# VHH binders against Rho GTPase-activating protein conundrum (conu): the designs that were tried, part 3

Target 1, 207 residues: Rho GTPase-activating protein conundrum (conu), of Drosophila melanogaster (Fruit fly) (q8t0g4r359to565)
Amino acid sequence: VSINALIRRDQQVTGTDSSLVPLFLEKLIGELLRRGSREEGLLRIGGHKQKTELLYNELESTFYQNPDNLDNLFRTATVHELSSLLKRWLRELPQPLLTNELIQLFYQCHTLPSIDQMNALSILCHLLPPENRNTLRSLLSFFNIIINLKDINKMNVHNVATIMAPSMFPPRYIHPSDNNSIAEQVRMAAQCCRLTNILILRGEKLF

## First folded at step 1 (VHH)

Design b09 (framework vhh_8h63_2)
Fold by ESMFold2-Fast, scan of step 1:
Structure b09 (fold): chain B 207 residues (1-207), chain A 118 residues (1-118)
Amino acid sequence: as target 1 above (207 residues)
Amino acid sequence: ELQLVESGGGLVQAGGSLTVSCAASGFTFSDYDMGWSRQAPGKERELVAGIYSGGSTYYADTVKGRFTISRDNAKNTLYLQMNSLKPEDTAMYYCVAGWDYTLFEDYWGQGTQVTVSG
């Protein structure tokens, strides 16, 4: 389901209009920080694939009717399974977090000089729908908390950017300026990592 | 052009040891997290070991205590030392760059075949 649909379901269940970030994401990030912020390899180490599949299916079948079940859903999972769930959820969105309309423009920022690049990324963040913008802001804040504990969890900004780049810039949405040769696809992946790195480092300053 | 070339596989008796190597080119090797995945016929591909750009390591439960991953940034080479090999370790072994990058999977060669007989 889309970010907007999740927020709408959250509003129907809670009876409030104030949430601009999916409740699922807020609770998942909170759980990952509580249990996993000092865990070596957080976000990098994959969880059990079968268990992650079951968690994702359970989320679809039960959470959207009763968000109080999230605590029970997360209780049986390892932090690595919850990390895998986050990455999968981002990949399974009906459109990328950065949106169909703007993702190519975010990607093309790799062609700009540093000061223009920072300004362009900030403008693109402001052009995102509020739900996508606030969801992105929450994710970048989460990544910065992990990186701040890198001496313990061994996850620096490059590690987080490398892991999260395919979820932030899913390859199927990125159109290289030249034909899709293997060399061009690898260059694209490297550029997506660099952009993800910049988004994380600049974080709150983008909004 | 990014390339990952695996070598060092072969036939080995159960309980034996083997080292496989991966020569990397076309990217700044020292900046990337590297790993080893394997696939046996009829089974899913699994990540067995990973090494971060900073040197920290990860091992799957199936190989922990038996396999050791290492890297030589000066030679742009990744290694996997496999000890106490079991017939269950029989698989094609693939070098991976950025072990969560599906895009780099298209650059994996034929891999290197490890066969453990008992």
Scores: ipSAE 0.000, ipTM 0.156, lowest interface PAE 13.3, mean pLDDT 78

Design b10 (framework vhh_8h63_2)
Fold by ESMFold2-Fast, scan of step 1:
Structure b10 (fold): chain B 207 residues (1-207), chain A 120 residues (1-120)
Amino acid sequence: as target 1 above (207 residues)
Amino acid sequence: ELQLVESGGGLVQAGGSLTVSCAASGFTFSTYAMGWSRQAPGKERELVAGITEGGSTYYADTVKGRFTISRDNAKNTLYLQMNSLKPEDTAMYYCAKEGYYGSGSYWDYWGQGTQVTVSG
């Protein structure tokens, strides 16, 4: 389900105009920050695969019947399962967060000199639909809060960028080819990590 | 749970050979690209060799012609055959799996590594 469709469902179910960020993501980020901001290896340590699968399926089948159940749903999961849920949700979006239209342009920013790169990334962020732009802004804010606590949680900007870049730049949208060499995979991964790192560091300045 | 266990490191004279291995468990080994990275004290981690699920290989220029990467999918094991070893090959060697989200992702390191020391 698209980010726009999620927000519209949120409005319909709650009977009120929600923010331009899916309610699910707002609550998930809040729970991760409350329980996990000081947890060593947050986002890096994987949750149980089968438990994360069940949690993702429960989210789709139950949440839209009663949003008040989100708190109960999250209570049953570890912070690592909630981290895995976030990464899976981003990966399973029908369109990537950075959109089908713009994701290749975001990726190609890796070829630009620093000043031009920052300007191009900011322009691309402004070209995103409001729902995608505000969702991205919320995620970058979340990452910056985690990084600000790196002395406790041991997660610096490079760690967060490395872990989260496949969710920001899913490989299928960058190089949808089964014939990519490992050298090509390494170059692509390094570039996506660097771009994710820049997005996190720039944060609010992009918007 | 995903585990990568490196072994086979040791002390070797310059010009010698050594094979390191990685035993993988907790995932379907045959469906992932695998690699070997190394890190010497005070230096950044360097990917030296990689092999795709289809068997295509990559080598860093520093080891090309001297190292050979291979995999045994039946045994869930990755190998690195190191020939003509040089003192600059001294490092902790780490087994790497392609990132959680499949081909074209990052290299993840889950093992403790195995130390290779080359005297010269």
Scores: ipSAE 0.000, ipTM 0.112, lowest interface PAE 16.8, mean pLDDT 78

Design c01 (framework vhh_8emy_2)
Fold by ESMFold2-Fast, scan of step 1:
Structure c01 (fold): chain B 207 residues (1-207), chain A 118 residues (1-118)
Amino acid sequence: as target 1 above (207 residues)
Amino acid sequence: QVQLQESGGGLVQPGSSLRLSCAASGFTFSSYAMHWVRQAPGKGPEWVSSISGSGGSTNYATSVKGRFSISRDNPSKTLYLQMNSLRPEDSAVYYCAKDYWDSLYEYRGQGTQVTVSS
């Protein structure tokens, strides 16, 4: 289910005009921050695979009837399983967060000199649909809160960028060929990590 | 300090039932999801079941679905696992946990041994 479909479903469930950020993400980030912001290795440590599968399947089956259902569901999981759920949700979106239209352009920013790169990334963020732009902004804010607590949780910007890069730039959208060389895959991964790092560091300045 | 105390294990025959209990203290019990995790000798921990803080949501491992039932009594700060139709492969030490995976080892109790044998 797309970000737009989730927001429309949120409006139907709550009976009010919802924010431009999916309620699922808002609740998930809130739960991760409440329980996990000081947890060593947050986002890096994988959750239990079977439990994460059950969480994702339950979410897909109901896409929750109300906010209480999400809160109750999230409380059945560890912070690491919720982190795995976030990464999986981003990777399995029908369209990547950065959109089919713009993700290649975001990726190509790796070829640009530093000043031009920051300007291009900011322009691309402004060109995102409001739902995607606000969702990205919320995620970058979340990552910066984690990084601000790095002395406790041991997660600096490079750690977060490396772990989140495959979810921000799912490989199938960057180089969708069936025959990628190992060297090509390594180069692509490194560039996606660097771009994710820059997005996090710039944060609010991109918007 | 967080304390969890499991009980109710024992030696039973295949097809038998057991009810495990976990008495919790040192935290606001109703605010946390609770989990049952088991570990057989020489194997890693296997997640068994989870229940939300309110008790409104439950989840089960495929291997126990339909045979086990998790529940909680928030006023008494007690977590339960009703185990029916026990099989030899259910033999393990069963642990109560308020935070699974990395925090499992910090918040799980001493465990209670379940042995299913003829």
Scores: ipSAE 0.000, ipTM 0.116, lowest interface PAE 17.1, mean pLDDT 78

Design c02 (framework vhh_8emy_2)
Fold by ESMFold2-Fast, scan of step 1:
Structure c02 (fold): chain B 207 residues (1-207), chain A 119 residues (1-119)
Amino acid sequence: as target 1 above (207 residues)
Amino acid sequence: QVQLQESGGGLVQPGSSLRLSCAASGFTFSDYYMHWVRQAPGKGPEWVSSISSSGSTINYATSVKGRFSISRDNPSKTLYLQMNSLRPEDSAVYYCARDYGDYEWFDYRGQGTQVTVSS
């Protein structure tokens, strides 16, 4: 389900029309911060693959329609399973968080000198639909809270960027070619990690 | 910073054996699935083998199954590929790669090690 459709369902179920961030994400980030902000290896250590798949399937088929069930669903999961759920949710969006229209422009920012790169990324963030922009802003805020506690959780900005880059820049949207060389794949991955790193470091300054 | 350094390649005769090593640094090696990927001249990259963080789950490409063995030593942060009954078609640059979970690409920062199988 798209970010726009989730927000529309949230408005229908809760009777409020002021939220521009999916309730699912708001609740998931809240749980990750309350239970996992001081957990060593947060976002890096994987949860049970099978359990994460079951959580995602329940979310799609049942709990999306009833936000009250999200609290029970999240309570049954480990912090590492919730981290895996976040990454999977971003990857399985019908279009990437950075949108079909703008993701290639975000990626091409890797060719720019540092000051132009930061300016271009800020402009692209402002060009995102409000739902995508606010969702991105919430995620970057979450990442910065984790990084602020790096002495405890051992997750610096490079660690978070490396782990989250495939969710921010899913490979299928960057170079959907079957014939990408190993060198090209490494370069693409490195550039996506670098861009994710910059997005995190700039954070609130991008919006 | 993640670093992966492959070694052990060389020129060998068909039917020979080689053991490749990958020294990892800059991350908690024992937390990640690891892969071997190869690329022959003029061909796309080919996934060869994977091993889970604990070493309990191992998979091989059909082209190498029964001839190659992947293993790891978490205390020394080293990944291995034992290559037996080498064929000319095994000639390639071999890369050690850290898994990105369920994602389609690999994080590898090594230069690879060249394996050439010919007389």
Scores: ipSAE 0.000, ipTM 0.186, lowest interface PAE 13.3, mean pLDDT 79

Design c03 (framework vhh_8emy_2)
Fold by ESMFold2-Fast, scan of step 1:
Structure c03 (fold): chain B 207 residues (1-207), chain A 120 residues (1-120)
Amino acid sequence: as target 1 above (207 residues)
Amino acid sequence: QVQLQESGGGLVQPGSSLRLSCAASGFTFDDYAMHWVRQAPGKGPEWVSSISGSGGSTNYATSVKGRFSISRDNPSKTLYLQMNSLRPEDSAVYYCAAGYEDWSALFDYRGQGTQVTVSS
């Protein structure tokens, strides 16, 4: 399901238009922070195979009927399964979080000098639809909370950026060609990791 | 010292099956996504399949979907690729790689490869 469809459904159920972030993401981030913010290897350690698949399928098939259903579903999972669910949800969005229209422009920021790069990234963030912009802002805030606890959870900005980069910049949108050499694939992945790192470090300053 | 050791390659006839394995050591195996990548002579590398650290998510290249199956055994620190209905086009050196969630992500470690030849 798309970000827009989730938000519209949430607005219908709650009777309010004040939130531009899916309740699913708010609940998932909240659960990850409550149970996992101090967990060593959060976002890096894998979860149980069958449970992660069941969670994703349940989420997609039921389009969750109410917020209590999400709370119950998340309680059955480990923090590592919830981390895997977050990464999968981002990768499986009908269009990337950074949108079909802007993802290549975000990627091309890797060619810019530091000051121009920060300005371009900020402009691109402002050009995102409100739903995508607020979702991105919430994710960056979540990543910064994890990184601020790095002495306990052992996840610094480079660790988080590296692990989350394929979810922020799904490869199919960056290099759709199968003809690229392994060196080019590694180079593009490295650029996506660097850009994700910058987005996290800039965080609130981008908005 | 990090090490990835592939095995199970060989010469087989079209339509045959092979099971490749990759033994990992020197790192926390279940923290890493694992990938199979192949390279045929005169061709660029082709991503074949990926599996998440938990084994909960798998992905396949279109060319092998329905014929190949990736799996892992975290207790034994071993990655597998079950290859069925092999075609001459599957002939390549197959590499095991440990890294980030996606096949295009930076690879932290890569093995030496195992040769698969499908020929009559």
Scores: ipSAE 0.010, ipTM 0.202, lowest interface PAE 9.8, mean pLDDT 79

Design c04 (framework vhh_8emy_2)
Fold by ESMFold2-Fast, scan of step 1:
Structure c04 (fold): chain B 207 residues (1-207), chain A 122 residues (1-122)
Amino acid sequence: as target 1 above (207 residues)
Amino acid sequence: QVQLQESGGGLVQPGSSLRLSCAASGFTFSSYWMHWVRQAPGKGPEWVSSISGSGDSTNYATSVKGRFSISRDNPSKTLYLQMNSLRPEDSAVYYCAKSPEDYWSLTEYDYRGQGTQVTVSS
């Protein structure tokens, strides 16, 4: 289910139009911060893959029927399983968070000189649909809270960017060509990491 | 704490075979892509091979394709590299490496082991 469809459903259930971020994400981020902000290796350390798959499947099958049960779903999971769930949810979106229309333009910002790159990224963030823009903003805020606690959790901006880059720039959306060599894949991954790093560091200033 | 311990290296003649092993602990081994990376003296690290958590998907560098075979035994938490038809240019320290959680990365490793030396010389 798309970000727009989740927000529409949230509005129908709550009877309010004030939230432009999926309720699922706000609750997941809140739980991760409450239980995991001081956990060494948050976002980096893996949860049990089978358990994470079961959580994701239960989310897809039951959340849309009873969103009030989301708290019960999260209660049974470790913070590492919830971290895996966040990354899985981002990768499984019907279109990437940065959208089909703009993701290539975000990626091409790697070719720009520093000041032009910052300006281009800010423009692209403002061109995102409100739902995607606010979801991105919430994620970047979450990442900055984690890195602000790096003395405890051992997660600096480079660690977070490296781990989250594939969720922000899923490879299938960057270059659909079958001609990608291993060296080109390596280079693309490095560029996505650098761009994710910049998005995190600029954070609120992009919006 | 994530731990990766390589073994199986040694001095062999060209055309010989070696099997490298990597014992993993401190994480859910079957959930992660695992990699072999090598580094020859005076050179940067070179990616050699990768295997998915389930073992269903494997990838190889062009220089080793057809000669090397990557495999894993999830119950014993061990990664293997079977190296056949070894050449002098295969001489390097071989490291096993773990991908970040739940995805494949050829260059982005959460952890790398201590390494095992392979020397191919007559």
Scores: ipSAE 0.000, ipTM 0.118, lowest interface PAE 16.7, mean pLDDT 78

Design c05 (framework vhh_8emy_2)
Fold by ESMFold2-Fast, scan of step 1:
Structure c05 (fold): chain B 207 residues (1-207), chain A 119 residues (1-119)
Amino acid sequence: as target 1 above (207 residues)
Amino acid sequence: QVQLQESGGGLVQPGSSLRLSCAASGFTFSSYEMHWVRQAPGKGPEWVSSISYSGSSTNYATSVKGRFSISRDNPSKTLYLQMNSLRPEDSAVYYCAADYYESGWLDYRGQGTQVTVSS
């Protein structure tokens, strides 16, 4: 389900127009911060694959029908399974968070000098649909809270950027050709990691 | 610093066996699905095999199924590829790669190890 569709469903069910961020994401981030912000390796340590699959399926079957049940659903999961759920949700979006239209432009910012890169990234963030822009802003805020606790959780900005880069820049949108060399794939992965790092560091300043 | 170091390649005759190793450092090896990928001269990369983070699940390309065996030793942070009944078409540079949280993106690639199968 798209970010826009989730927000519209949330507004219809709750009767509020206050937030342009999916309620699912707000509740998931809240749970991750409450239980996981001080856990070593948060976001890095993978959850049990089968349990994460079951959580994702349960989310689709119960949440989209009964969003009030999210708290109960999340209580059954470890913090690492919730982290895997976040990454999976981002990867399974019908279009990437950075959108089909803009993701290549975000990626191409890797070719720019630092000042121009910051300006280009800010412009691209402003060109995102409001739902995508606010969802991105919420995620970057979440990442910065984790990084601020790095002495406890051992997750610095580089760690978070490296882990989250494939969810921000899913490979299928960046590596369209199956005959790319392994060297090219590694180079592109490194650039996406650097861009994700910059997005996190700039954070609120992008918006 | 994240590093993957492949070793064990060489020149062998058809029908021979080789065991490739990949020593990992700088990341939590036991949390990542690992892959072997090969690239023959003038061709794009071909996925060979993968192993889940726990080692409980393995997958193989049809061209190597029944001849190759992937394994890992999480305590020593080492990935292995046992190659049996080698054929000339197996000649390639073999690369070790980590899958970024099941994203399908190959990361932490090493320098590769050359395998040449010829008489």
Scores: ipSAE 0.000, ipTM 0.255, lowest interface PAE 10.4, mean pLDDT 80

Design c06 (framework vhh_8emy_2)
Fold by ESMFold2-Fast, scan of step 1:
Structure c06 (fold): chain B 207 residues (1-207), chain A 120 residues (1-120)
Amino acid sequence: as target 1 above (207 residues)
Amino acid sequence: QVQLQESGGGLVQPGSSLRLSCAASGFTFSDYAMHWVRQAPGKGPEWVSSISGSGYSTNYATSVKGRFSISRDNPSKTLYLQMNSLRPEDSAVYYCAREGDYFWSEYDYRGQGTQVTVSS
């Protein structure tokens, strides 16, 4: 389901047009912060694949009929399973968060000098549809709250960027080929990590 | 012993339809996102479509959007690609591929491919 379609369902169910961020994401981030902000290895430690699959299926089949079902969805899950659910949801969007139209331009910002890179990233953020832009801004805020607690949770900006880069820049949208050399794939991964790092650190200034 | 085996390709005329299948074995099929990738003679591989492990999320390349539909049957461990309104530029070897375990490796396994030729 697309970000726009999720927001439309939320508005239909709640009877309000107040937010352009999916209700699911707001509730999930809130739960992760409440239970997990001080948890060592948050976002890094994986949840069980089978349990994450069941949570994702429950989200897709039942949550959109009643938002109150999120409490039941979250109740049996560990913070690590909820973290895996967030990463999976981002990767399995019908188009990437950064959109089909702009993701290659975001990626190519890695070739720019730092000053020009900031300007280009800011322009690209403003070109995102409002739903995607607000969702991105919400995620970057969430990452910064985690990083601010790094002395307790042991997650610095590099850790968060490395873990979240595949969800921000799914590899199939960058170079959808298994013929790339190992060295080339490692370089691409490093570039996506660096771009995710910049988005997190400079997030507020980009919008 | 991961195995992926495509079938359903052939020679068809422009405007025709084909349904490709991919039989998977050697892994828990529902745990992995699956992809269709094509390669035309003299060109690099082009990603065509993807589907999540649960089947709830699908993605398409802009060149095939509205014409192709990806689906899966997890109990039978089979991936499908329904191709409608075929064009000469769709001619290629079509491969099914499993999502890689590491993010720098797009696909960790792919089948032998099935040839699709769209010509008059």
Scores: ipSAE 0.000, ipTM 0.151, lowest interface PAE 14.1, mean pLDDT 79

Design c07 (framework vhh_8emy_2)
Fold by ESMFold2-Fast, scan of step 1:
Structure c07 (fold): chain B 207 residues (1-207), chain A 120 residues (1-120)
Amino acid sequence: as target 1 above (207 residues)
Amino acid sequence: QVQLQESGGGLVQPGSSLRLSCAASGFTFSSYDMHWVRQAPGKGPEWVSSISGSGGETNYATSVKGRFSISRDNPSKTLYLQMNSLRPEDSAVYYCATYEDLWSGYFDYRGQGTQVTVSS
């Protein structure tokens, strides 16, 4: 389900206009911060695969019935399972967070000198639809809170960027029909990690 | 379920050698190209070497070419990385991967890697 569809359903369920960020993401980030911000290896350590699958399926089946069901669902899960759920949700979006229209332009920023790269990324963030822009902004804020506690949780910006890059730049949107060599594909993965790192470091300054 | 278990790392002096191993299970090992990727603290992942499913083709990053040698034993489902003339810059956690595994977004479901520290 798309970010726009989730926000529309949020508005329908609450009977009022919601924020431009899906309620699911706001509640998930809040839970991860409350329970997991000081947890060593947050986002890196995997949750139980079968339980993460069940959580994702339960989310898809119950989220549209009652937002209060999210609080109950999240309480049954470890912080590592919730981290895996976040990564999966981003990866399974019908359109990538960075959008079909802009994701290749975000990726091509890897070819630019540092100053031009930062400026281009900021411009692309402003060109995102408001729902995608605010969702990205919330995620980058979340990542920076984790990184600010790196002495405790052992997650620096490079760790977070490496782990989250496939969710920010899902492979199917970067290499949907490519016949690139394996070495070329690994270089592309490294560039996506670098770009994710820059997005995190710039954070609020992008918006 | 693809399972990869790295081993063979350790603390060594510059100029030393180490051989890393990766035990694979849960897939048809001989049908997949295999890779070594490393990550140093504060750095993104760096591709090190690749080997084709048959073992007939190998590739190396410029930084390790001539010093490292990748090989595989398909009957035992094991991947190797022979590292010679080690330098402090080679210090990193070393991971074996299929490219599908690296890109899958399930980084947290793979093994912990094997730590290589090259220090005087």
Scores: ipSAE 0.000, ipTM 0.215, lowest interface PAE 12.1, mean pLDDT 78

Design c08 (framework vhh_8emy_2)
Fold by ESMFold2-Fast, scan of step 1:
Order: sequence, then C-alpha cells, then structure tokens
Structure c08 (fold): chain B 207 residues (1-207), chain A 121 residues (1-121)
Amino acid sequence: as target 1 above (207 residues)
Amino acid sequence: QVQLQESGGGLVQPGSSLRLSCAASGFTFSNYAMHWVRQAPGKGPEWVSSISWSGGSTNYATSVKGRFSISRDNPSKTLYLQMNSLRPEDSAVYYCAAEDYTLYGSEFDYRGQGTQVTVSS
C-alpha cells in the first residue's frame, strides 16, 4: 500500500485530515522510541527472520482492513523485530520514499561539492509531495533521537546511515548505467550511505 | 535455514540457449526482490538481472538486455533466467541472490552455490 493510500485510510478511520504522516509509522516510531531508544544496537541488530516476515505479512494482509490490530501486533514483537519491520516497510513501498521522480536526483547529489550538495538536497526535499516530505522529516527526526542517545545505544550517525541507506535508496531504483556489477553495487551502497548520513546530520535544516 | 539452490548450467556453443533455475526455501519468497549475478574467472561479480517481489518489474544489465529474460513462480518458490543467443563472454558462475535490507542491511546476500555456464566452441 502507498503512503498516500495509507494516509487516506487513516483519515477515514480517525475522522481527521490534519496528519500527513501514516498513523502506522507514527505508532511504530513511538513504540521504537518508548521501548528501544536505549537498546544497544537498535536498528542494527536484526529481529528473528521468520517472525519479521509474519509481522510484515500481517501488516499487508490485515492491518489495512483492521487497524485495531496494530497495538496487539506491536506488543507481541521485540524492538529488533519492530526495527526490521520499519526497514522492510520502507523497502516494500510501491514507490520509494524519495519517489520515482526524485530518487535519481537525490542519488546524483553524491557527485556535487559539499555546499552545492546541501543546497540540492534541501531543494529536493521541498519538491517531495507533502506526504513523502513529512514522512521523511519524521524518520530523520527519529534517527536523530536515537543518535542523541548513542552513549547508551551505541548507534552513531554512521551506524544509522549504514543500516538505513538501503531502505532510503533501494538499489533497484539507482542502478549505474553500465553492467551493475556487485563491485559497482557496493560503491553505490557507499554513496547512498554517505547521502543518508548527510540527510540525517542536516535534518530539520533540509525543510 | 535460508537456502538458494541454482541449477541448469552447462557447456554450450555460441548462439545456444540455457534456462537457469533457483529453488528458494527458508523464507517468504514472494516478499523479496530476486537477482541473478554472475562471476567469471579472474573478474569481480556482475549484476545480470532483477525481478520485483510480484514479478511486475524486471531490470537487466545492458550487456544482456534483449537476450536474457528473468521470471519467477511464487507458488513454487522458483526464480528463472532464460538465456538466449549466448556469447563466450557470458561464461561465468551464475548466482541467485535475495535482496534483504531488513535483516542484513546489504543489497545482496549470496546464499546459493552457483551454477557454471560455459559458452565455448
């Protein structure tokens, strides 16, 4: 389900149209912060693979039909399974968070000198649809809260950027123009990690 | 627990066709994008093709576009690569790979043993 479709469903069931961030994401981030902000290795440590698959399938098959199940779903999962659910949800969106239209432009910012790179990323953030822009802003805020607690959870900006980069820049949308060898994919992943790092560090200044 | 098993390789002449298969187990196959990657002797790995979780989107390396076709059968948990008009430069070990960002944080996770394709007269 798309971000726009999820927000429309949320507005219908809550009777409000004030929020431009999916309720699912607001509740997931809230649960991760409440239970996991001080957990060592948050976002880096993977949850049980089979259980994460079941959680994602439950979200896709039943949550959009019965949102009352969300609290029960989150309570049965560990913080590491919820972290894996977040990463998977972002990766499996019908189009990437950064959108089909802009993701290549975000990626291409890796070729720019520092000041031009900051300006370009800010412009691209403003060009995102409101739903995507607010969802991105919410995620970057969440990442910064985790990083502010790095002395406890051991997750600095580099750790968070490395782990989250594939969810922000899914490789299928940013392949190089030639043979796309795994060596090329590794270089691309490093560039995406650097860009994700910059997005996190600049945070609110991008919007 | 997660296993990928490639098959279908062999020795063929230039211009021939081969169909590679990858049998997946230990994960929900229909939820993951799948890839074919190859590695020739003395060279680094090269991405060949990708297919989305639903099979609705496919992508190909420029070197194989128009000659190779990727497909999947989610009920049988099998990935395929149809290779037509094979050339000597297609000779390599072909690997099946699953895209797993939620658990490993990497673009590719090699779990298959690979299948050898040799194109030679």
Scores: ipSAE 0.000, ipTM 0.147, lowest interface PAE 11.6, mean pLDDT 78

Design c09 (framework vhh_8emy_2)
Fold by ESMFold2-Fast, scan of step 1:
Structure c09 (fold): chain B 207 residues (1-207), chain A 124 residues (1-124)
Amino acid sequence: as target 1 above (207 residues)
Amino acid sequence: QVQLQESGGGLVQPGSSLRLSCAASGFTFSSYAMHWVRQAPGKGPEWVSSIESSGGSTNYATSVKGRFSISRDNPSKTLYLQMNSLRPEDSAVYYCAAGDYLSEWYTSGEYDYRGQGTQVTVSS
């Protein structure tokens, strides 16, 4: 299910039209911040794989049958399992957060000088559908809160960018300029990490 | 805490051999693909070699193919790079890196963890 469909479903269930991001994401980020903002290795340390799989399946099958169940489900999970759930949710979106239409353009910003790159990224952020733009802004805000606590949680901007890059730029949606050799995949991964780093550091200025 | 500690670098003459080691701790070493990446002064990082979690599959940059050999010892949590027929252009800081081998979204280019590096200098 798409970000737009989740927000529409949230509005139907809650009876409100003011939601700017999926309720699931708001609750997940809130839980990660309450329990995990000071946890060493947050987002980096993997959770139990089978438990994360069960969490993801439960989210899809029962969340809106019993909305209270999400809070109970999160209580049974470690912060590392919740971090894995966030990364999986982003990867499993029907289209990437940066959208099918714009993700290749976001990626190609790596070819631009730093000043032009910042301007191009800002334009692309404004071209995102409101639901995707607000969801991206929420995530970048969350990442900056984590990074601001790096002395405690040991997660600096490079750590967060490296870990989150595959979820922000899932490789299946990116067409590299060269061949699909391992060397080109390494180059692509490095470029996605650098772009994710820029999005995090400059996040507020992009919107 | 995740730690990767490279060692084995040094100053050698062209044509010499060196064996680099990377000792890993703080994560399940046997579950991650491992990589060697190098960076020369004033240059960007260059991927050198990768090895999958089991050690069954390896790959090498064209510039080092036939001269370098990557291997791992999962019981001791150690990654190795055997470097033969060293050339001046191999001079760089060599970094050990770990990638998520289970991620279908990333290839050997994903670096979950990176070490502090070991300096290799090849000169007369």
Scores: ipSAE 0.000, ipTM 0.141, lowest interface PAE 13.4, mean pLDDT 77

